# Ledger of designs, part 15: VH-VL binders against Large ribosomal subunit protein uL6 (rpl6)

Target 1, 180 residues: Large ribosomal subunit protein uL6 (rpl6), of Picrophilus torridus (q6l1b1)
Amino acid sequence: MIKWTEQAEIKLPDDVQATMENNELKIKGKLGEASRIFRDNYVKAYIEGSSVKIATSKNNKYTKGIVGTWYSETKLLIEGVTKGFEYHMKIDFTHFPMRVSVRGDKLIVENFLGEKSPRSAKIVDGCKVSVKGDRITINGIDKRKIGETAANIERATYIRHFDARVFQDGIFLLKGEVNE
Short names: E, the ipSAE of ESMFold2; O, the ipSAE of OpenDDE; V2, 0.75 times the mean of E and O plus 0.25 times the DockQ between their complexes.

## First folded at step 5 (VH-VL)

Design A2 (from A1 with heavy chain D107S, light chain S29D; framework fv_cixutumumab; at its last look DockQ between E and O 0.01; V2 from the best seeds 0.00; counts 0 for: pae E 14.2 > 2, placed apart)
Fold by ESMFold2, look of step 5:
Structure A2 (fold): chain C 180 residues (1-180), chain A 123 residues (1-123), chain B 108 residues (1-108)
Amino acid sequence: as target 1 above (180 residues)
Amino acid sequence: EVQLVQSGAEVKKPGSSVKVSCKASGGDFSSYAISWVRQAPGQGLEWMGGIIPIFGTADYAQKFQGRVTITADKSTSTAYMELSSLRSEDTAVYYCARDLGEWELSSYYMDVWGKGTTVTVSS
Amino acid sequence: SSELTQDPAVSVALGQTVRITCQGDSLRDYYATWYQQKPGQAPILVIYGKNNRPSGIPDRFSGSSSGNTASLTITGAQAEDEADYYCNSRDSSGNHVVFGGGTKLTVL
């Protein structure tokens, strides 16, 4: 006989709705809908009343880690659909002004270090990217997707054949992130 | 270990120009920025401009636009700063410095400085 | 002109802790860098990034930041710490170097 013991509870705000089907937690709020698959043999997430609950059938370091991760991810889903997430990046150059634009599902960087071939970064589906002056703003309701988009943009200006610690040009995530 | 050796002191008349050299040894000269910073007697540090030698294009503080020219010669590992139309307030110590960045950390720093070149504008 | 503001002078008793501050809008986006300068000498780097010390800088020197303010802290100040201290960073565009006006530290 397998006993499931509740390990965590996340109370849902009045303005969000949650469903759980096929191990997929789906959260809907005023900014939209986001979801995450929570699958494990020893850890389950489920909805009871106005709460998301996480239970385990074994209590060890592995399952405790998963409980913590799912707890955090559930809170981020709720925050995303109610408040959203916003990342800011800085276009930094000394001599070769970069031209940065959004074209389809890509951000295009021209004239990086004077290069003739443009560089590009994929904008993950669900993210909105805008460019104003030397700032790039990434908006979305899924923190993982905006983080992946920011990483793609940063990698697009990776300097090869030179010591990157010495060259100052690139596109970088700003010191503080802005949530709203 | 990178070392920056600057040219010697100069005495100049108003209206003339001065060209200060900064010779680098150690490291890859073309791989880092050289910044020029001056300090008038009893005053603070003031950035004048800089250059990344491999790209050859200099950038200048607005205050010095039109009077300063910063260049680099990779074959001799030497950067130069030339200041024209000298005035008495240009009397200062002029430093060159290696200017580095840790881009992922939004951190920029000058870790190696020259000894400084005293320029006196008088008479 | 400088976008970074420092107090012109600060005093500390020998062996005590002192904090030198630097304020500017760009410090929200860029870490401050700190230099020590003694009379007749070139500046030397003492703190960069979040709280990195170059080799040869004593661990009594540390840096911190919050909002648009950065601080250089010296715990257990010694006589040889008497010097001018400058912060520097980038301007609001991110492309030009700016220095604070400097702080004269007197160790009593």
Scores: ipSAE 0.000, ipTM 0.482, lowest interface PAE 14.2, mean pLDDT 83
Fold by OpenDDE, look of step 5:
Order: C-alpha cells, then sequence, then structure tokens
Structure A2 (fold): chain C 180 residues (1-180), chain A 123 residues (1-123), chain B 108 residues (1-108)
C-alpha cells in the first residue's frame, strides 16, 4: 500500500567509489576502504549513480532515526577514506614515569604506577599509533576502529583499586578530528 | 529462534506501580522494536506502547500517556513496561511482542510474543 | 488514533469457508495483520501484509483487503480454528498500533 520513499541523498566525491552488497555499504577512497552494515526492515540504503540514497517504507520516528544515523555514518565513511581521522591522547603520570611504546599491534605501557609487569592495549587493525613525548596519536580511516583503539588504551591504563582523586595516572583521550 | 521471556505474575494495590520485564533471546535485540499489549479478562487486545531499543525511543498510546513508561536495556536485551497509579481496571495480562515488518512490503506485524504477565490490582 | 471494527462473533460449519472482516480508515493506508488467540494463550500471528502466512500457519488461512476493509478467510474451517481473531494495523500516522475488538469464531 505504501511505497518506498527517498529520504536522504549523499553525493559521492569523484574519487570515491561505493558498493552495496548484502546490506553492507563499502566506500573506497584514496586512503582505503571502509564499510558499514545498513540493514533494517523499513529502511534501505542503495546506490544510484554517484549517490548513496536512503529510502523508507514508513515515515515515523523510528525510520527517521535510522535515516539520520545512516546519513551520518555514510558521511563518516566518506571522510574516513578521503581525509582520515586523527585522535589525540595524553599520557599522565605523577611519581612513576610511564614509558609508552608501540610494539606491533599493541601499545605497551611500562612502569605504570611502578608496576613491574607492563600493561598493553590492542591496536585495532587499520589504526596507526604513534607516541611522541606525552602525546599519543591514533590515525586511521575508520572512526569506530580509532575510537575502539583509544578505548583500549584508556582501559589498559585504568586504575581499579585506587582513589582517582589522588592517583591520576593514565592515558586519556583529548580530541578527535578529521585530517586536513 | 527469538524468544521473549516475561517476568512473573504481580499482585498490586491500587495507586501503586508495576514494572514488567521482557527479556529477548536468540536474536539481535537492537534490530527490532518491542511492543507492549495488554488484555483485560474477557476483553480484547490493547496496544500500550512500543520502544526501539537501538534508539531508546518509545511511543505510547494516548490512553496511557503519562502513566506508562517503556524502557529497554540493550546490554541485557530486556525491555520494561512500568505502569503507575494502578487501578482495578489495569488488571490484565500484559504481553510483550517483537514488532517487525517485511523488507519489500510496508506492513507491520508482531511475530513473537511473550507468554504474558498477569497483573492483578486489588485492594 | 484510528479505530478498527470487527463483528464480535461469527460461526462456521466444519469444512466450510468463513470470512472475518475488519474495517477502519487506517486500513486505507496500511495492511491489516491478523492474530489468532485461544483461551489462556498468547496471540499467534496468522496473516500479515498482502497475504503472507508465517511458517506453521495452514494454507487455509488467507488475507485480503479492499478500500477501508481487510478480511481474514478460512477456507475449510477445522475444529482447531475455533478461537478469537484480532485485526491490527497502524494508525494514520504510522506511529501507533491499533487493534480491532476481536471476533470470536465458533466452528459448528
Amino acid sequence: as target 1 above (180 residues)
Amino acid sequence: EVQLVQSGAEVKKPGSSVKVSCKASGGDFSSYAISWVRQAPGQGLEWMGGIIPIFGTADYAQKFQGRVTITADKSTSTAYMELSSLRSEDTAVYYCARDLGEWELSSYYMDVWGKGTTVTVSS
Amino acid sequence: SSELTQDPAVSVALGQTVRITCQGDSLRDYYATWYQQKPGQAPILVIYGKNNRPSGIPDRFSGSSSGNTASLTITGAQAEDEADYYCNSRDSSGNHVVFGGGTKLTVL
């Protein structure tokens, strides 16, 4: 009775390619490929020409929310593969100098609160982590993976059994931005 | 196979509140909506409201607006329906149901139902 | 919100055909969904969309629509089909759900 109605359109840059397979939107750009699953009973994303379009079979609060989310996510995919993302973290320590280094797919934290055993955080595939002084930089094309990496780092340096007001050692997210 | 398991029977006094839970298993809780439907003894089905867990947004029937609160916890795949200011007329079986639609068709349906929770309001 | 109306009761002889009709303005915009409910049990989805049956529902159940009406038809009624049948749809806004008053089907 009710037909599908186009609700949103995201035009693709000339240097970006998009494919839709099994409800997975794949976006390819100069920096790589990123993807997201867009599956819903009432909302469909599809490629038409040089645009990603989103249509709904119903117009209600639910579908409106989905459309908005998919719209934003698609733009993030495009930004990721064309410009990339960069997150910044800060290393803070007080009495025990923390040594932070990248080893393979892990960020290693030594001498955390004077601990003999090093702590480690998993660097998610597709993310590049660099350490300079008291700053950590996470680069990648998938914002979610960067966020996950940052979360892993924060989690790895979390203090469980000490008063956070007294012990403020750790690695903390400062900001995330799109690369220029 | 998706199943909805509801909390047990409740006996409440007038003026009190009741909170019924609906735990989903066997599927992606965030991929569908949960509706609450009640049925008074010998009466028909009455839609109370629904929630989309992924967004946490709920819609309510006008009759229950302001008196019912529907929530969802994605971490536990559980939906809740709280009804306040209970009256004897609120005595009913309360059902939760999965609310879906076909991909190619603009149709809605509730394909999986809980077994229902009996709420009795008596002085 | 919109209302759906059903006859409160209908009867059918064993092996015969019966049609349960639902009427409401929202049915102009939405397909009706039909549920079967037996005493002491939760409703069971029997028909949705244009004429879709979930798995496990006998093919003697079918759905149709015309204008502001929708119908559930049982072709060759069986004794086990005796139950309450509810039609359901969205209201005109699509944001709310409405049920018919239910039809008690007696198989004679």
Scores: ipSAE 0.033, ipTM 0.572, lowest interface PAE 4.4, mean pLDDT 91
ESMFold2 (binder alone), look of step 5: mean pLDDT 88; pTM 0.919

Design A3 (from A1 with heavy chain I54M D107S; framework fv_cixutumumab; at its last look DockQ between E and O 0.01; V2 from the best seeds 0.00; counts 0 for: pae E 13.1 > 2, placed apart)
Fold by ESMFold2, look of step 5:
Structure A3 (fold): chain C 180 residues (1-180), chain A 123 residues (1-123), chain B 108 residues (1-108)
Amino acid sequence: as target 1 above (180 residues)
Amino acid sequence: EVQLVQSGAEVKKPGSSVKVSCKASGGDFSSYAISWVRQAPGQGLEWMGGIIPMFGTADYAQKFQGRVTITADKSTSTAYMELSSLRSEDTAVYYCARDLGEWELSSYYMDVWGKGTTVTVSS
Amino acid sequence: SSELTQDPAVSVALGQTVRITCQGDSLRSYYATWYQQKPGQAPILVIYGKNNRPSGIPDRFSGSSSGNTASLTITGAQAEDEADYYCNSRDSSGNHVVFGGGTKLTVL
């Protein structure tokens, strides 16, 4: 009836297990399990043998974009459950040394610009945060979650009307993230 | 170029209070800290406390907790230090200074100083 | 709490080299900052950070540090270098300034 044309294939490593139900691709590896929902009227993802395949029923700019996105997301799921992801952040201050620690599901910042009340950032479930010296490391298997955690930390030290010539205080994501 | 102009000398009786002003000219007053340092006759420098006007946050040396109040008025670019319950050993020159930090150098420094305000406490 | 210890006095012959020493536990975390003060005058900044010299300070002034000890060195001391010298740093909180007791430099 409807003609589906294969557009992309992602071969699964031997140490990865995949399932697809209700348009949810779920991938399990040694570091854990991660998933994404792949739903579209003209693009589908499915498991065939030891591969995830992506097919289309229409060939246009919209469906080509979705194929590219789903291809990249599938590769990230596989990488996350096998190798994991790691973000690095740096603690910067000019007048008042920040004291940064992890308490429960939050990162706590004390003495930001001499403030008596601490600031906090939510650590998204599934992320591990460690603090050593002026560096913060965020580990996890889900790249979106570690990105959200990094954003929460950056925003915890946001100030308005900052004079960049004098004050550069804050916690900032470093370019050049590395895996473990 | 930043300059700090302090209020004039004062003679006070024991038990009273004194409020010293420090007016900044040049630069962005709200963007740097102001520290207060005193020096009794023949003695060394003693930090009393400081404030960052942008955030209104003040901190005090433990010795002066409860007796010193440090404030800032951004609209006039002026910082104030008020010392209460004066005693004869509070006789000193009181300085204000612009206090900067460079965390990458792990250093903090006072690069601009006022000329000082002499406060004499006598009966 | 970090205390900074300085020798109360030191002498140097005109044109010779002298070191003024500052010692304290906070200097393991924060560099010493050095100030010069002449009688009746406000202090002036001489050295900050590892060895940074503000404009207007002669290049004969330099700083160094090792462990919990910092030194201000004056090479080729001049008569106008006769003054009191103070080191300072921050305590463990980073909010509180700590000064040394001062060192009176006499140029002979």
Scores: ipSAE 0.005, ipTM 0.485, lowest interface PAE 13.1, mean pLDDT 84
Fold by OpenDDE, look of step 5:
Order: C-alpha cells, then sequence, then structure tokens
Structure A3 (fold): chain C 180 residues (1-180), chain A 123 residues (1-123), chain B 108 residues (1-108)
C-alpha cells in the first residue's frame, strides 16, 4: 500500500540535536533549545538519522504550503539555537520624554505621554532585552518568542483614540536579524 | 471533545442555491480537514468535497465541480458548503465531518460527524 | 476516480459472524474505512486503517484487507448491529474520497 511520501529534508549540523515527541520538534544547540509544534492531518515531520524530514499523504497546494512552512521553521529553529536572533526597536517620544527600563521579566515605560502610571510589556521567557539610549535590543534563540516580546512592547506603547499623525510616541520594531 | 454543529433544515426552489454551515467546537479548527457528505433519501453516502480551513484550500468531487463551493472561516471555526443550481435530485441530508489520518497509514477517516442538514428541493 | 462496491444486503443470525466486503482498485493503495449508520442518524466510524477501532466501538468489530478488497467482520453479531455499513477510501489518486454503495445488515 502507498504510504506517506517524503517531501523535504533538513540536515542537522553536527552540534545540533533534534527530538520529536507528540508532534513537537525540539532542536538543541549550543545556545539552548527551541521547539515548534508540527501537527497536521496530511503532513508529518520526523527525525531520521541526522535529518529532520517532512512527509505528506497528499500532494496538493495545501500540503506543499505546510511543507514549505515547516521547512522554514525548522531552519529557523536551527539558526536560533546555533546563532541566535536579535531584534531592534526604537523609542520615539515628542513632548514627554519616556523612560524605558528592564525590570525582571518586564519592560517598564515611564512618563509615556506624561502618564503617571507606568506601562509595562511582558518579556517572554528566553528573551533578553536591553535598553540603550533610544534603542531596544531583544536577543534570544526563538524567533517567535522574540517577535512576541517585540509585539508586547509595541502593544504596551500603543496610543488608543488618538490621531497617529499627531501623536507618534511609542516603541517600534526596526529590524530583526540573525546573529553572526 | 470535538463537535460539529450544522445549520438547520432548508427548503429551496429548483435553480436556487443553498448554503449550509458547520461550526466546530472543542478543538483546533485549523488542524482539521472538513468534508461534506450528502445522502439522498434511501440512498448511500456521497462525498462532495472537503476543505482545509488553515489555508482555505478545497477539493471537490468531480460530480459537483463547478456547482459546489466549500469555504471556511477560521475566526468562527465554521465551514460552509454552498450548492447552486439546485435540482430535485439534490434533496438530501448533508453532513459535515472531520477528516483525520494516522502517520503510518495510507488512509483517512471521518471520526466526527455533524447531525446533518436536510435540504429539500421542490417546486 | 475510483469506485467501491458492496453487496447491497447481507444477513446474519444473532451471535454468528458476518463479513461485509468492499471491492475497488483504490483499496490496493489505501486502507478502507468503515461506517455504521442507523436510520435517522449520522454515520459512525467503526473501523479504520489496518484494524483500528475508535473508542466506544465493540471489539466484535474488526477490519481486514486483501488485494483490492477490504472487509468488515462482526464476530458475534448483536441485535443492535443491524444497520447500514459503508466502506470508504481515498480514490486511486489519493486526492478524493469515495464511498461504497452501502450494505444493509439484517440480524436474524
Amino acid sequence: as target 1 above (180 residues)
Amino acid sequence: EVQLVQSGAEVKKPGSSVKVSCKASGGDFSSYAISWVRQAPGQGLEWMGGIIPMFGTADYAQKFQGRVTITADKSTSTAYMELSSLRSEDTAVYYCARDLGEWELSSYYMDVWGKGTTVTVSS
Amino acid sequence: SSELTQDPAVSVALGQTVRITCQGDSLRSYYATWYQQKPGQAPILVIYGKNNRPSGIPDRFSGSSSGNTASLTITGAQAEDEADYYCNSRDSSGNHVVFGGGTKLTVL
């Protein structure tokens, strides 16, 4: 009988280990461990030797899309645990100079638009946030968690019910890159 | 536990269209494949088509190609089946079902079914 | 496109064994799935894959396959087993789904 067909292969670097359990791919490298859930009715990821492989039970646009996504995500996991990621954000204020600092697992924003109460953004586990001048740097091995942290920061400094043309205060994502 | 709740019975005139809904609950809608199966009175089961809500890609049985449209709304976890140019022969109970499969098996199965939607086409 | 064929009706005495067979070219490539349907109800999955039973399905139900055929066997038929049984599979392309014509099982 016809079974699932291999569609993609990602070779693991020598210093990277991979495990698959309950449809969760875990990639471990020198910088740590990152994971992603790969669950689908028609697409499966599995480990064979020193490779992560992706197989499908159907060959259509949908499964091809999934394969491509999982392929890319696996590459990102590998890059994360071997090289890490760094996101850059910019602090912008107009009349009220906001003070941004890291306290524990939170980024604290004081004096936002002159507000008395500080705003805060959750720093996702595994992410390291640094503030220098008008720049914020987010480092980590999981791109999704870094992205989530950046999103939390942007959300925390979102201005509600104001004209964005007039009020441009906030913290904004500039660039994300893979560390060398 | 995953459940599929379908819209109510429909009475339609020949030449019109019907759109049946199938709302999923109790699971991740994006991980499903939803199939539509109909059954005319006293007849067998007939596969019409299916959709993967995650990407909105639908497949159709050749018999219904061009006359059926299957869609899904991930925000509401609802799949839809629209059948146009209705005929008396389209009178049937229409089921939605969740498609699944196992890694080591070259097979798919429908483990959860809606209760069915009766569509009656009469002049 | 592929077709699956079933006998339209079979009967079995209470407590006896009955086999319902499905035939089609696609069964050479894919396992059959079996559904039970009683009047006024939606189909219920009873067997899938090589011989898998979903939770709640009695162990008297079993599945087998050979060549271009698949079979559902009820060992020790009960009165409540009286129903229509449909085989199902992917077609030869694997992209579509096909049903057999159904078999009405009467328990005597």
Scores: ipSAE 0.020, ipTM 0.553, lowest interface PAE 6.5, mean pLDDT 90
ESMFold2 (binder alone), look of step 5: mean pLDDT 89; pTM 0.921

Design A4 (from a49 with heavy chain N59D; framework fv_cixutumumab; at its last look DockQ between E and O 0.02; V2 from the best seeds 0.00; counts 0 for: pae E 6.8 > 2, placed apart)
Fold by OpenDDE, look of step 5:
Structure A4 (fold): chain C 180 residues (1-180), chain A 123 residues (1-123), chain B 108 residues (1-108)
Amino acid sequence: as target 1 above (180 residues)
Amino acid sequence: EVQLVQSGAEVKKPGSSVKVSCKASGGDFSSYAISWVRQAPGQGLEWMGGIIPIFGEADYAQKFQGRVTITADKSTSTAYMELSSLRSEDTAVYYCARDLGEWELSGYYMDVWGKGTTVTVSS
Amino acid sequence: SSELTQDPAVSVALGQTVRITCQGDSLRSYYATWYQQKPGQAPILVIYGKNNRPSGIPDRFSGSSSGNTASLTITGAQAEDEADYYCNSRDSSGNHVVFGGGTKLTVL
């Protein structure tokens, strides 16, 4: 009987190892280890040889979507542990110059809109944040964690109850890229 | 333990529509599919369609294509089945069921069922 | 769309073994799932996959398959086993669900 059909295959680079346990795919490379949970009733990811494979028990738009997502996510995991990711953010202020610095696992923003109390954003584990001039760089091997860190920074500098057309102070994501 | 609670009995006129609800509790609504199965008096089970709430896309039996609409609200963990252009032949008990598949078993099954909703179509 | 066929009725003496068979082309590709239904109640899953029983289902229930057929076997039928039994499977595409016509089991 044919119950499940292989829909996708991701070949692992020679220097990358993959493990699957409890529906969690772990990818390990020279830069570290990253993981993602791949759980679904109709879609299964598994390791065969030096490949991550994805199979489905149904062929519909939903399962196709899942396969595509898992395929992309797996590739991102591989890229993360082999090349890493870098996000760029920009610090913008008008009348009140912000002082942005990294302290431990937090990004500290001082003098935001002239506020006396500093604002802070959590730097997610595995991410490295650097501040240079009006630019912030976030590096890591897990794109999701980098994205989360960037989101935390944006959230920390969000202006509540003010007109965004007038007050444009904040820290904003510019772009993300894969390291060479 | 997952439970499926369905809406109450309905009495409808021919040509009208009926919408039956199925509320899931005790589990992650987004982690499984919901199927709708009906049973006319003294007849067998008939699959109408199913939905995967996490995605929101439904499959329908060919017999009911165009006349049935299955939806799901993830926020309330509730699935809905709406049947339009009701006929006397639509008089039946309508069940919702959790529809699962397992890789290791290479099979599908409905392990949790609602108690059923009686829909009576009469002039 | 695929169809599943069952005998409409079978009987078994108390303590004896009975086999309910389901036939259909989709069974060549998919396992059958078996449900028990008593009057006024919702169906209950009894067998699925190759031969899996959910919790609470007695071990006298077993499943098998061969070619385009699947069978539910009750070894040592009890009075409470009197019910309607439905086989179920996916169709050939795997996207739709099909039921057999049901088998009424009478325990004598």
Scores: ipSAE 0.025, ipTM 0.588, lowest interface PAE 5.4, mean pLDDT 91
Fold by ESMFold2, look of step 5:
Structure A4 (fold): chain C 180 residues (1-180), chain A 123 residues (1-123), chain B 108 residues (1-108)
Amino acid sequence: as target 1 above (180 residues)
Amino acid sequence: EVQLVQSGAEVKKPGSSVKVSCKASGGDFSSYAISWVRQAPGQGLEWMGGIIPIFGEADYAQKFQGRVTITADKSTSTAYMELSSLRSEDTAVYYCARDLGEWELSGYYMDVWGKGTTVTVSS
Amino acid sequence: SSELTQDPAVSVALGQTVRITCQGDSLRSYYATWYQQKPGQAPILVIYGKNNRPSGIPDRFSGSSSGNTASLTITGAQAEDEADYYCNSRDSSGNHVVFGGGTKLTVL
């Protein structure tokens, strides 16, 4: 008989609801709903009472890694739907003031290094992007999507490195500013 | 200085199509959006859709999806809006506007407008 | 149906202050952009972002937001301010932009 041993438990706050179907954990809170697929042959996640529990049928480094990952992702889902996530980015330029704006699902950068053609970055579905002065704020309930949006924005101002010249212009994620 | 010059008034039959042009002068046509906004007689403004010419992507208000096609020709600095399957309620003034997008999570920054093109749909 | 609701008409006495309001659920998270339109003319932009005025717009025009409501305030209203005013912001889905129904301002 295969024995499933509980390895982790995440208590659900009173203000969230969780469901599990087809290996998909869905968490609903005041800010919305987010989900993750937790599929593995030796690790399972399930809802028992007011908790999400993670169990294994094998105990090794592989399954321990998966347990840690699923534990962290579950906590992030709960935090996302209750408090939300917010990334901050800095618009930085030396000689060519960038104009940064949002249109639909894109962030648009004009006048990067004096370029006539604008650059753009995809804003991932579920993310809200605000531009104010030299700061960009990205809000959302799904930390992975906010991170992807931030990465898209950073890549939009990629520059080619020449000879001894150093160019510092770009849009960069502010260190240590993951608040919520 | 950016200026938008629109094509002249049109009278159309129900079921036909109309294509309104918007020629830009000044500025870099390929680097900003052109939005289309209509206004029926005695009524308010309706955003229809827009395009950023260099990206070639148009987006449309849900109400007009499937009937409107917005295009741009960078070589002539001209945007076009084509509305198909015309109905009498499509009688309106159709404006094009330079659209600089959202700033600070607010509506569209449309700072330069054409004078409008009157389209009349009647039998 | 209209996603952004404006009163159809408001009046103000010369030199007095008036607020033109725009209501919608999206305005809890978004600001409104404001346009002025005089009869027979194209609209002009008067407020964008939280409270930015384009060059040439008098400082008697200002914008604000609270709850689900955005407001355009005209302090010291002048006869030339008589016009239709439209708010513009994201729709209830947050994906596209819509105009409010418009408010006719009469300066008495």
Scores: ipSAE 0.054, ipTM 0.664, lowest interface PAE 6.8, mean pLDDT 86
ESMFold2 (binder alone), look of step 5: mean pLDDT 88; pTM 0.923

Design B1 (from b5 with heavy chain N57D F100Y; framework fv_refanezumab; at its last look DockQ between E and O 0.42; V2 from the best seeds 0.00; counts 0 for: pae E 10.4 > 2)
Fold by ESMFold2, look of step 5:
Structure B1 (fold): chain C 180 residues (1-180), chain A 121 residues (1-121), chain B 112 residues (1-112)
Amino acid sequence: as target 1 above (180 residues)
Amino acid sequence: QVQLVQSGSELKKPGASVKVSCKASGYTFTDYAMNWVRQAPGQGLEWMGWINTYTGDPTYADDFTGRFVFSLDTSVSTAYLQISSLKAEDTAVYYCARDYGYEWSDAFDYWGQGTLVTVSS
Amino acid sequence: DIVMTQSPDSLAVSLGERATINCKSSQSVLYSSDNKNYLAWYQQKPGQPPKLLIYWASTRESGVPDRFSGSGSGTDFTLTISSLQAEDVAVYYCQQYYDPYTFGQGTKLEIK
């Protein structure tokens, strides 16, 4: 029998439910359910009482890093299903007013730099995108997915045939903006 | 009954590649990391690194970060050591070893029989 | 890397007498959380893979004769064979498994 020494504990809030099956931690809250696979030869995550616990069978640089990562990921899962995550983007233009809309699983950008063909960006499943004025809001319970959606939107307005120092039209992630 | 069975001896020319296999049986392969250890003729043991058998992520000792690649085929419970651009100094016996102990120790409790790789012109 | 240094490099001991092999680590292999020394001893006979003798510095592996014992803590460790037998002729290695692994250079044990 491998000896497992507890290294970290994450107490679950009363408003979430957690299960662990095949080393997959699933956390359910009011906004939905999210999961991550926590499997390693030397690090184990498990549920005991109302806590997620992380234990190691070996203590070195490798296992310390994994404990830290799993601790942070667990906290993000809990935050995602209770409060959610929100990214904000800004629609900037000088000469060609962009028309931005959501259609199905895509964000559509028309009249970018006067272009006649619209540009589009995939909205990753599990994300909700809304457009209000010159702002785009991306909501979701999975921080990775909202980040991917934001990246798709930024890439859709990448300037290739214009000098970016002169033409800075595009849709950009707002760094440092607080959830409103 | 835990057993690690390695592929047979190899005779190679400088610049060639070799792939050593280590087939595990008698336990759940993905529950234990696999280590590789080198022993040059008449020399001591050198730990080369290990591979996480669940994720496939390797960790290499500092002296083994270049031409040495660890890999897996979990469908046949097998770990592999690939050595590229073989040099004469790569002549050695290469061991696979499991690093979980029967009583919670992390020492290497089970070793493969070793694979002699000889590199000569 | 934690460097493991064994002494002597070779040792000749008469049958039935005590053999002592030393191992020194460049930093402590005692883990404060569990108060264990992450130190193992292996025996390797010609043409064979190493065989685990001792782990946690002093715990004998199953099936290892009780004439083998390990002692020491922190950085200084010894392997003792209390009454040398003919089959004990081998090379002996210490190994730390604290961060992540290194071996001593080996000590060849012979019959005098």
Scores: ipSAE 0.000, ipTM 0.514, lowest interface PAE 10.4, mean pLDDT 85
Fold by OpenDDE, look of step 5:
Structure B1 (fold): chain C 180 residues (1-180), chain A 121 residues (1-121), chain B 112 residues (1-112)
Amino acid sequence: as target 1 above (180 residues)
Amino acid sequence: QVQLVQSGSELKKPGASVKVSCKASGYTFTDYAMNWVRQAPGQGLEWMGWINTYTGDPTYADDFTGRFVFSLDTSVSTAYLQISSLKAEDTAVYYCARDYGYEWSDAFDYWGQGTLVTVSS
Amino acid sequence: DIVMTQSPDSLAVSLGERATINCKSSQSVLYSSDNKNYLAWYQQKPGQPPKLLIYWASTRESGVPDRFSGSGSGTDFTLTISSLQAEDVAVYYCQQYYDPYTFGQGTKLEIK
């Protein structure tokens, strides 16, 4: 029989609820609910009392890494549903002024490098995007979704077949922070 | 009884692709990671990488990136190794091997019988 | 990557005599948390897959004869066959599974 050994424990705040179903950890707080799939051959996460626990059946660098990751991710989930996250991006253009706007679940970028067709980036569910001047703000409770949204925006304004050293137009991530 | 049964020998031309199968039985397939090991004729054992049978995530050794793909069909407890753009130097016996999951051990306790892949023009 | 180096590359030993194979790792495979050496020994006979003999540097796999023993810690390991038998003719490999996996180059053991 496989021997499981507890490797980490994350205590849940009083105002946070956690559930584990089908290897999906769901964390619910005042700002909403966020989740992450935690499954592996040799690492498992489970809830015991008011704690999320992580156990392993192997003790090596691999499992240690996963434990660390899941530990951090769990904390991020808790932080997200209690405080929320905010990412900041900057719109940079030189010769062709970009027009950036939010339309539904997409960020629309017009006149990118003078292109006639607008570029678009998918805004992931749960993320709120706002554009003010040359700044874009992404808010949400799931850091992964926010990160994905930011990545989508960066990807949408990626320059192909041009020297990035010369053409520096784009939208770039500046920083991510936890809301107070 | 734990068994790993691999597909039969393959003869391929350079540039072709091959897919080797490793069918597991006698245990819960998704409880143990599956490793792939290559052994060229007259040479030693080379660890190619492993696949997490629970998540499906492959990890490749540095020398086995690009043309090598690990995959699974958990419904039939089978792991696959696909090699594309075959080269003569790919001629080798390929083994699947299960991680030993008992008391933190990571050694390979069970091996397939091996699959000879010969690449010749 | 951790490099495993075996010595010698080949060895001829008379029946009934002791065979000794050494394995060195480029870095320690002793895990401080559990104080275990993540080192295994395998036996491979011609036309067969490798067979696990020793794990945790010194623990014999089930079914392995008592004449096989593993010793060592950290970076230096030894596989010993106390009394060589005819069926022991094979290539032997050491393996670290500390991070992630690497094999020694193998030692061919023959009867003198």
Scores: ipSAE 0.283, ipTM 0.752, lowest interface PAE 2.8, mean pLDDT 92
ESMFold2 (binder alone), look of step 5: mean pLDDT 92; pTM 0.942

